# Designs tried in a protein design chat: VHH binders against Probable RNA 3'-terminal phosphate cyclase-like protein. Part 31

Target 1, 375 residues: Probable RNA 3'-terminal phosphate cyclase-like protein, of Arabidopsis thaliana (Mouse-ear cress) (q9c578)
Amino acid sequence: MVMMKKMKGSQSFRQRLLLSTLSSTPISIDEIRADETIPGLRPHEVNLLRLLEIVTDDAVVDINETGTRLKYKPGTIVGGKNLVHSCSLSRSIGYYLEPLLLLGLFGKKPLSIRLKGITNDPRDASVDTFRSTTLNIIKRFGVPAEDLELKIEARGVAPNGGGEVLLTVPNIKTLSAVHWVEEGMVKKIRGTTFSTRVTSDFEHSMRFAARGIFNNLLPDVHIFQDHRAGAQAGKSPGYGISLAAETTTGCFISADTTVSCERPDETGELDVEKKERSPAEDTGVEVASWLLQEIEKGGVVDSTHQGLLFLLCALSEQDVSKVRVGTLSPYAVETLRNIKEFLGVKFAIKPDPLTGTVILKCTGSGLINLSRKLS
Key: E = the ipSAE of ESMFold2; O = the ipSAE of OpenDDE; V2 = 0.75 times the mean of E and O plus 0.25 times the DockQ between their complexes.

## First folded at step 10 (VHH; framework vhh_podentamig1)

Design i22T (from h57I with S52T; at its last look DockQ between E and O 0.72; V2 from the best seeds 0.00; counts 0 for: pae E 2.2 > 2)
Fold by OpenDDE, look of step 10:
Structure i22T (fold): chain B 375 residues (1-375), chain A 118 residues (1-118)
Amino acid sequence: as target 1 above (375 residues)
Amino acid sequence: EVQLVESGGGLVQPGRSLTLSCAASGFTFSSYAYGWYRQAPGKQRELVAAITGGSTIYADSVKGRFTISRDNAKNSIYLQMNSLRPEDTALYYCARGRKYFVTYFDYWGQGTQVTVSS
């Protein structure tokens, strides 16, 4: 009888579900925002559970009336073609993509799924960042590039969304351990601006401003425009920019932002302070500056992707992975804790005073996809 | 004030070795990239070597002969020059750049003269 792991609180909800599913460990979570004005699970959290039910067989989800208690028995990861999922608009598609990518890798069948919702917001990594950076990180772990794809068919911003992406994830046998400590040097910067239900002038302004920041730093800078109109523009006006730096050793460092109308917070309260929309030029400068800051932190991934990197290492074959990162983010630290709890994988952490970065080593858990059907 | 001060230059015979040093002050040393440039009479300034993070790059003309290194504890950059040739004669500059970039430098030293002659 696989003993149910008992947990408390709302922290790391997404990771707990992911690791529960990958390790086939039933979990119970109590006291989910029990003391908050609005207690219980949030719409996007409930929606994530629904997504898990779509991509797995025989999952059991039990939520109490107040949403403050969850019992989750993970099913078997199946995957499948032509799946469709409507994401909650309380979080962007990026919120769902992270666990879905990892789950898809270990399914019985390859995964093809259409996700509907918000493609770009300031809270989660944008679909552009997933395309430009996240997928490339995953490929480093031996995932076939030809079968891993994220297509942006429609864009959507808050509050009403209307975006649509198509994700394809191959199912693999195992992830490869990595020795990934060489950061290299930035050799090129790529970016994408988008606009929905606004003039494309916003994109031009952002692109020009961002390009201005990089002009003196390196010659190979290209920022593309992705203006959408009609059905492909979603249901709300907005614009944004995503940037990614590639290094000589194949590292990707990213930054992105989105400007859109405010959506009610998780409490339903509209923070009425109409933050005067900063000029589009300022947005371009800010994101460019953010990218530079992330680059300067060092490591083979940016701060946003540290958690994913550690998950990939922990889920890899029973061999040693060695990776270099910048200063550990709070999310990364929490990820390490969750990895230890669910997988029993411990990381050795060693600061490198020469570079100001940190080297992490672990032995992968050796997760094997035994149910993989040879198509 | 940001300062870069080169030393170690001089007159040497072909085939000999020389080590250049650059002392940095006025900023957080570990937060930047560093490079050595040289300018020969009548020629343009050229990058000789650069170091950023754990990576180094060299001009083709000096590859295998020159080694760039840094010491964070001493806030110093070094250029070990072996098998010197007359064509290596130049004013050598230490430069500060942006970390993980190799083409952007914002501060330069005054330079130290290296002359290779029989």
Scores: ipSAE 0.810, ipTM 0.919, lowest interface PAE 0.4, mean pLDDT 94
Fold by ESMFold2, look of step 10:
Structure i22T (fold): chain B 375 residues (1-375), chain A 118 residues (1-118)
Amino acid sequence: as target 1 above (375 residues)
Amino acid sequence: EVQLVESGGGLVQPGRSLTLSCAASGFTFSSYAYGWYRQAPGKQRELVAAITGGSTIYADSVKGRFTISRDNAKNSIYLQMNSLRPEDTALYYCARGRKYFVTYFDYWGQGTQVTVSS
C-alpha cells in the first residue's frame, strides 16, 4: 500500500468499509464522533470490523484508545464455508447483510455464513425483505440463483435477539450491466408475518388489516404466517410483517415493520379494547400503507433498495447500466457520493417529468474477481 | 368535481375502426392509472386495456387490434379500436385507479356505446 484515503467523521461507515474492501483502498478515518458525549465507534461498527476480519484475509485494523480514529487496510476477500458471526445487538442482522451480499460475490470461495442476533427490527431491513426482495435485485446483475439464498433458522427481536440466519452467496467473476427501466404493473402481493414469544393472534390481526387494504386493489394477495416457538423463538417477545409486491416485469417493491413487546407477563388488562385499534391491527395498516406509498413513487426498486441498486450498477462490467427509480432517498444520494469517491463512477441523472421518476445511467467500474479460479 | 367523460362511440360495421376518448378533470391527471372497461348486455364488466406511466396491458381478446394511449397535456385517455367485431359490441367505460394497479378502479365515467353490426 502507498497511500491511505483520508476521511473524517462517522458518516457512511458501513459503505466506506465496503467500498474500501471492494476497491482495495486503504482508509484512515479521523474524528469519529470526537465531540460527542460518548465518542468513537459504536458497538455495531466495531462488530462490522470483526466480520470483515472473518470473511477476508490479511486485513489490518488499527483503532485508537477512544475509538475516534480508525486505520483500515483491506484484506483479500476469501469467503468460505461454515463461518459463524455473532452480530451486535445494537443493530439487526440486516445491517451486516447489506455489505456481505456484495463482498461474498467477490471472494476466493463461495460464502456460507451463519449470522446470530436480531432478525427483525425497524432500523434495518428485515431478513424477510432480504429473502423476498433484495436477493432478487442482485440476481438481475447476472448472479446465479442456485447458490444465493437466505434461510431463517430462528427469529429474534430486540432487546435480546436470539435469531439466526444462514446466508449463502456464490462467488462470481463479474456483475452484468443492466437496462432496467420498465416498472410494469403490480400483479401479486406476498407477505410474511412472524411472532415470537407472543400469541399467533397478533399475526392474524396484522394479516386481516393488511388484506383489508389490498383486497380493494387486486385479487392475488397471500400473506403467510411464521409463528416460532421453542428454540426458534429467540429471547424476546415480538411480532411483525414484511410485504413485497411483484410486478409484471419482475420488479419487487417491499416494506416491513417490527414490534417488540416490552411486558409479556403484565399484558391482558385492557378493558378499552373496543375503543382502540389493537397494536397488531395498526401495524398491519402501517406496513400496507407504506408499501402502497413505495409503489406509487415508481421505479424498479423501493426507496430502501436504491443504494444497493446503484452499488451493483457501479460495480458491474464496463458497460452502461440504465435504471429508473422514484424520488431519491437521502441514503441513495449518500451512496452516489461514496461510489464516486471510491470507484470514480459518476451517474448521469435525468428526471422524467411524465412519470415523476428519475433515470440514472453509469458505466460500471468493471470490478473483476481475480482471486476466483479460472477454468 | 372528479369527472371522466367518454365520447366517440357509435354504430359501425365489422372490420371498421373507432377511436374512443375520455376527458378527465377535477384532479391531478398524472397521479393515476387509467383503463377502459366494457360491458355487454347480460355479461360482466371486463377490462379492455389499462395504462400507467409507460406500461400498458390489454385483454387477450383485443391484443393487436386495440391501442390505449394518454395525452397528459389534454388530460385525456384514448382507445383506438381497429378491426372491430360484433363481439366488441358493449358499453365502454373510462376508469381511474391507483398508479401501477389495473384491477380495481375508484372512479368511472358514464360510458359510451359501441355497436358493431351489419
Scores: ipSAE 0.406, ipTM 0.701, lowest interface PAE 2.2, mean pLDDT 89
ESMFold2 (binder alone), look of step 10: mean pLDDT 84; pTM 0.847

Design i3S (from h57I with G97S; at its last look DockQ between E and O 0.85; V2 from the best seeds 0.69)
Fold by OpenDDE, look of step 10:
Structure i3S (fold): chain B 375 residues (1-375), chain A 118 residues (1-118)
Amino acid sequence: as target 1 above (375 residues)
Amino acid sequence: EVQLVESGGGLVQPGRSLTLSCAASGFTFSSYAYGWYRQAPGKQRELVAAISGGSTIYADSVKGRFTISRDNAKNSIYLQMNSLRPEDTALYYCARSRKYFVTYFDYWGQGTQVTVSS
């Protein structure tokens, strides 16, 4: 009888479910926001559980009446073609993409799934960042590039969404361990602006502003426009910009932002402070500056992708992975804890005083996709 | 005030070695990238070598002969030049750049003359 792991609180909910599923470890989570004004699971968390039910067989989800307790028995990851999932609008599609990408890799069948919801928001990595950066990071671990794709079919911003993306993930046998410590130098910057139900002038302003910051640093800068209209523009007005720097050693560093109408917070309270919409130019400058800051932190990935990097290392074959990152983010630290808890994988951490970065080493858990049907 | 001061230049015979040093002051040394440039008479300034973090790049003409290194404790950059050739004769400059960017340098030293002649 596989002993259920008992946990408390709402922290790292997404990662706990992911690691539970990958390790086939049943979990019980108590005291989920039990003391908060609005107790229990959030809509996007419940929605994530539904997504897991779609991509797995024989999963058991038991939520109490108040949502403050969850019992989750993970099923077998199946994958499949032409799946469809409507994401909660409380979080962007990026919230769901992260665990889905990893789950898809270890399915019985390749995964093809249409996700509907918000494509870009300021809280989660945008679908553009996933395309430009996240997928490239995953490829480094031996995932076939030709079968890994994220297509943006429609844009959607808060509050009403209307975005749609098509994700394709190959199922693999194992992830490869990596020796990834050479950061290289930035050789090019790529970006994408988008606008929905607003004039494309916002994109032009952002593009121009961002380009202005990079013009003195490197010549190879290209920011593309993705203006959407009609059905492809979703149901709410908004605009944003995503940037990614590529280095000479194949590293990708990203930054993105989205400007849209305010979502009621999780408590339903509209933070009435009408944050005066900053000029689109300022948005361009801010994101460009953010990208530069991330680049300067060092490492082979940006701060937002550290957690994913560590998960990939931990899930890789039983060999040593060595990676370089900048200052560890709180999310990354929490990820390391969760990895240890679910997978038993420990990282050796060594600061590099010469570069201000940190080297992490681990031996992968050796997760093998045994259910992979040889097509 | 940001300062970069080169030293170690001189007259050497072909095939000999020379080590250039660049001392940096007035800023956080570890926060930047660095490079060596050279300018020969009548020629344009060219990048010789650059270092950012642990990554290095070299001009093709000096690859295998020159080595760029850094010492954070001494706030210094070095260029070890081996197997010197007459065509290596130039004024050598130390330069600061934004970290991980080697296409843009914002501060330069005064330069140190390297002359390779029989």
Scores: ipSAE 0.681, ipTM 0.867, lowest interface PAE 0.5, mean pLDDT 93
Fold by ESMFold2, look of step 10:
Structure i3S (fold): chain B 375 residues (1-375), chain A 118 residues (1-118)
Amino acid sequence: as target 1 above (375 residues)
Amino acid sequence: EVQLVESGGGLVQPGRSLTLSCAASGFTFSSYAYGWYRQAPGKQRELVAAISGGSTIYADSVKGRFTISRDNAKNSIYLQMNSLRPEDTALYYCARSRKYFVTYFDYWGQGTQVTVSS
């Protein structure tokens, strides 16, 4: 007879489930795309619910016939080893990694799970970005580096995927509050290109173009190639690049993109392998430029990681966290609303006109992993 | 047109202080990082200090003696040099770089001479 938190609409679905599970708050979501031609939950959203059933015990999921109403009673986060989940191809593995990274921290057992699907897609952060940047952000909050790891076993791009990663997450007792306001200055840039079912020349082109931009800024630039063949190449042709800048104070700023060669581009062309090399060079220039834009915005994280940063602050011990970010992204603002709704944590937001950045402060909710099992 | 104009150099006795100024024009001041470099006769240029936003770095030889600062309202960068030594004698250059990058600089002023001697 536990009262459910009532909500409406399709927005924030991933965060609502994450926060519901972390806070043990049952939720009822109505009017999920009720006015759309195809109403209700999307395949990747249903797939996320199935993933929650794998990593928790005793979750209750009730979806009506049209998918426009969900009742979700969260289970206990268990974690465990040798878990396998096939992700829906309507979104990438990255859609699932963000909630798993947080859920795994508060599980009864350490999490080890194999995820199959799309590793690289522009709609979600690439698996390379998770490895280069996202994991380092999480470690800042007192998460031990032991067993916080992402291994890329195979690559897959849209539409058919075929990629595979192995995620390991240690279970912890609490997250530490942070004082993280110093951006530092960029000291190195690292990157990874990949190619699957296309010529590795695309990687050479992207790397050359990106290096041309960065070599005028600093000497420590290394972009590695990751050409995949055979079983590790997935089922669709594509290529892409992920870049990360590391600063003198330990900040990581990222940008990534992926080209799926079987999708129509904006001109309607389907097979980019027949075009001259300039599309791959353009991709290299574009991602390098996006990285520079993210760096220029300031802050201790890039815009795409602001939501994760605020979640970590809000879940942390009951002490003050203080963080600096650049311009708040729409996703970051949405995240702040959901944090208040589920955790009751409010952020004080103060612009810093001298630097053109914004400082956020909160007292963490003090989430403690009472079910933690030491192995 | 990008302009960086240094001033405030001169002849000064050891142990005394000077403040260098650099006036910037022809571009959006807040969009860049800035540095002071110096070049002694027969030597290569070396970084003295750099600033981007609220972050600063200093060469080991000047830590605790020199302070870099900026004034966005005046489009100016300053170098406060205390406890000057004869080895600080050099031509001092103001330079700019892309925001948050202070390893390579893309534009330089003409320099202002600092001479530390009796």
Scores: ipSAE 0.582, ipTM 0.819, lowest interface PAE 1.4, mean pLDDT 90
ESMFold2 (binder alone), look of step 10: mean pLDDT 85; pTM 0.856

Design i5R (from h57I with K99R; at its last look DockQ between E and O 0.84; V2 from the best seeds 0.67)
Fold by OpenDDE, look of step 10:
Structure i5R (fold): chain B 375 residues (1-375), chain A 118 residues (1-118)
Amino acid sequence: as target 1 above (375 residues)
Amino acid sequence: EVQLVESGGGLVQPGRSLTLSCAASGFTFSSYAYGWYRQAPGKQRELVAAISGGSTIYADSVKGRFTISRDNAKNSIYLQMNSLRPEDTALYYCARGRRYFVTYFDYWGQGTQVTVSS
């Protein structure tokens, strides 16, 4: 009888579900926001559980009446073609993409799934960042590039969404361990602006402003425009910009932002402070500056991808992975804890005082996709 | 004050080797990238080699012959030049650059003259 792991609180909910599923470890989570004004699971968390039910067989989800307790028995990851999932609008599609990418890799069948919802928001990595950066990181671990794709079919911003993406993930046998410590030098910057139900002038302003920041730093800068209209523009007005720097050693560092109407907070209270929409130019400058800051932190990935990097290392074959990152983010630290708890994988951490970066080493858990049907 | 001081230049015969040194002071050495530039008479200044962290880049004309390195303990950058050619004759500059960027440099030394002549 596989003993249920007992946990408390709402922290790392997404990662706990992911690791539970990958390790086939049943979990019980108590006291989920039990003391908050609005107790229990959030809509996007419940929605994530539904997504897991779609991509797995025989999963059991038991939520109490108040949503403050969850019992989750993970099913077998199946994958499949032409799946469709409507994401909660409380979080962007990026919230769901992260666990879905990893789950898809270890399915019985390749995964093809259409996700509907918000494509770009300021809280989660945008679909553009996933395309430009996240997928490239995953490829480094031996995932076939030709079968890994994220297509943006429609854009959607808060509050009403209307975006749609098509994700394709190959199922693999194992992830490869990596020796990834060389950061290289930035050789080019690529970006994408988007706008929905607003004039494309916002994109032009952002593009121009961002380009202005990079003009003196490197010549190879290209920011593309993705203006959407009609059905492809979703249901709410907004605009944004995503940037990614590529280094000579194949590293990708990213930054993105989205400007849209305010979502009611999880408490339903509209923070009425009409944050005066900053000029589109300022948005361009801010994101460009953010990218530069991330680059300066060092490492083979940006701060937002540290957690994913560590998960990939931990899930890789029983060999040593060695990676370099900048200052560890709180999310990354929490990820390391969760990895230890679910997978038993420990990282050796060694700061590099000469560069201000950190070297992490681990032996992968050796997760093998045994259910992979040889096509 | 930011200072970069080059040394090691001189007159050498073709095929010989020379090592240039650059001593940096007035800033946190490890926080920056570094490069060597050269300017020949009547020509534009050109990047010869750059180093950031453990990564290096070289101009095609010097690839396989020149090696850039750094010593953080000595706050120094080096350019080992092998198989020198007359076309390598130039004033060589040490440069401080922005970390992780290929071609952005903001400070240069005064330069050291390298003359390759038979």
Scores: ipSAE 0.717, ipTM 0.877, lowest interface PAE 0.5, mean pLDDT 93
Fold by ESMFold2, look of step 10:
Structure i5R (fold): chain B 375 residues (1-375), chain A 118 residues (1-118)
Amino acid sequence: as target 1 above (375 residues)
Amino acid sequence: EVQLVESGGGLVQPGRSLTLSCAASGFTFSSYAYGWYRQAPGKQRELVAAISGGSTIYADSVKGRFTISRDNAKNSIYLQMNSLRPEDTALYYCARGRRYFVTYFDYWGQGTQVTVSS
């Protein structure tokens, strides 16, 4: 391991592995939660390493006994079909989708993989948001729309999951730089409610509440219902809602949330929806309000997608990308730091005080998929 | 105090031009979307043009003839009306709405009259 990048701590673990793999940079991470009562890597972090071993060849993972030290030599990204990965239930499938979407683009073969676990939770973006918003962001960087798809085969929520998605990602040669500064104006709002092992009335309540807010803003609002029963309902009761606004210039702004409900027979808790303002109605109001806040911040993506946007810009061809975002999120700032550390790409950041938005520019690193098989 | 004050209306002959302006005050100008609406006698108020950020939309009846613009330094919105027709006769209102939304507006000026007649 001639050129090993040394680092410390548990921060940025997902991005460090992603960038290590994309840049073929071996890393050594010490002091992973070394001063905590339960030291070392968490289950979802180890699970991410196992996913990397599935989608790459010849990766080397060396973790010490307590999980406080990791040496990672990235493999060659292969991709392939008929892959299956069971995600840790400590985080949702969404934790794994973001890095996997980028890794799949630079594989020897197109990626087709089944991911099992939790499809919806508020901590990570829901699978609905990936389908409605995240994939559309990626397409702007020259990724063909065919074969970039996420199918929701079954839904699962915390604690026991039981969900399943099928992700397909085309392999490409390069990502195109973008000039993406026009936010446009909101022309439609789309959404999906879901319910698993609870009454679909929760979906009606969430939809009604959200539409009540949006009907004062625009006419083209449609929120679909996705009630799941039987095998497709996973192992735990829950409900939730994912919203996306589409603008006239093709921007997508998203918000989502999920509620896990306890079963009545064990807890004895009352159904708030029947006696008082429903938790489902409150959930609908909350997500609609969050969507409006994200839209009001401006930018071509919502705050939760800023990190992905910057990664795509930094991985693109050696040409200038220019993008407009709202206030930089803490995760986005962390992403910019990691991009500089691994790719040497620096962003010029210019606030626009008149709009309250920020313009970022960079010259992409010019990542080329040299492993890509051609017929 | 939030204010939208229209000006620039008047009597003009068909085929001529007018520029309407709307001075905004009492709020952060760049935080909102703006529109021009008009209401002819006996008709419902209708959207003429709207602007949010760098994006604009126009009613079909005015496309190619009217241009909405804004001057962030002067907190003002403008409507350039060219090739005016008698059917453009109306009371024109400046309106403010939620940023990035241009189909419904909830704060209105008093309006300025435009009359197109020979």
Scores: ipSAE 0.504, ipTM 0.770, lowest interface PAE 1.8, mean pLDDT 89
ESMFold2 (binder alone), look of step 10: mean pLDDT 84; pTM 0.849

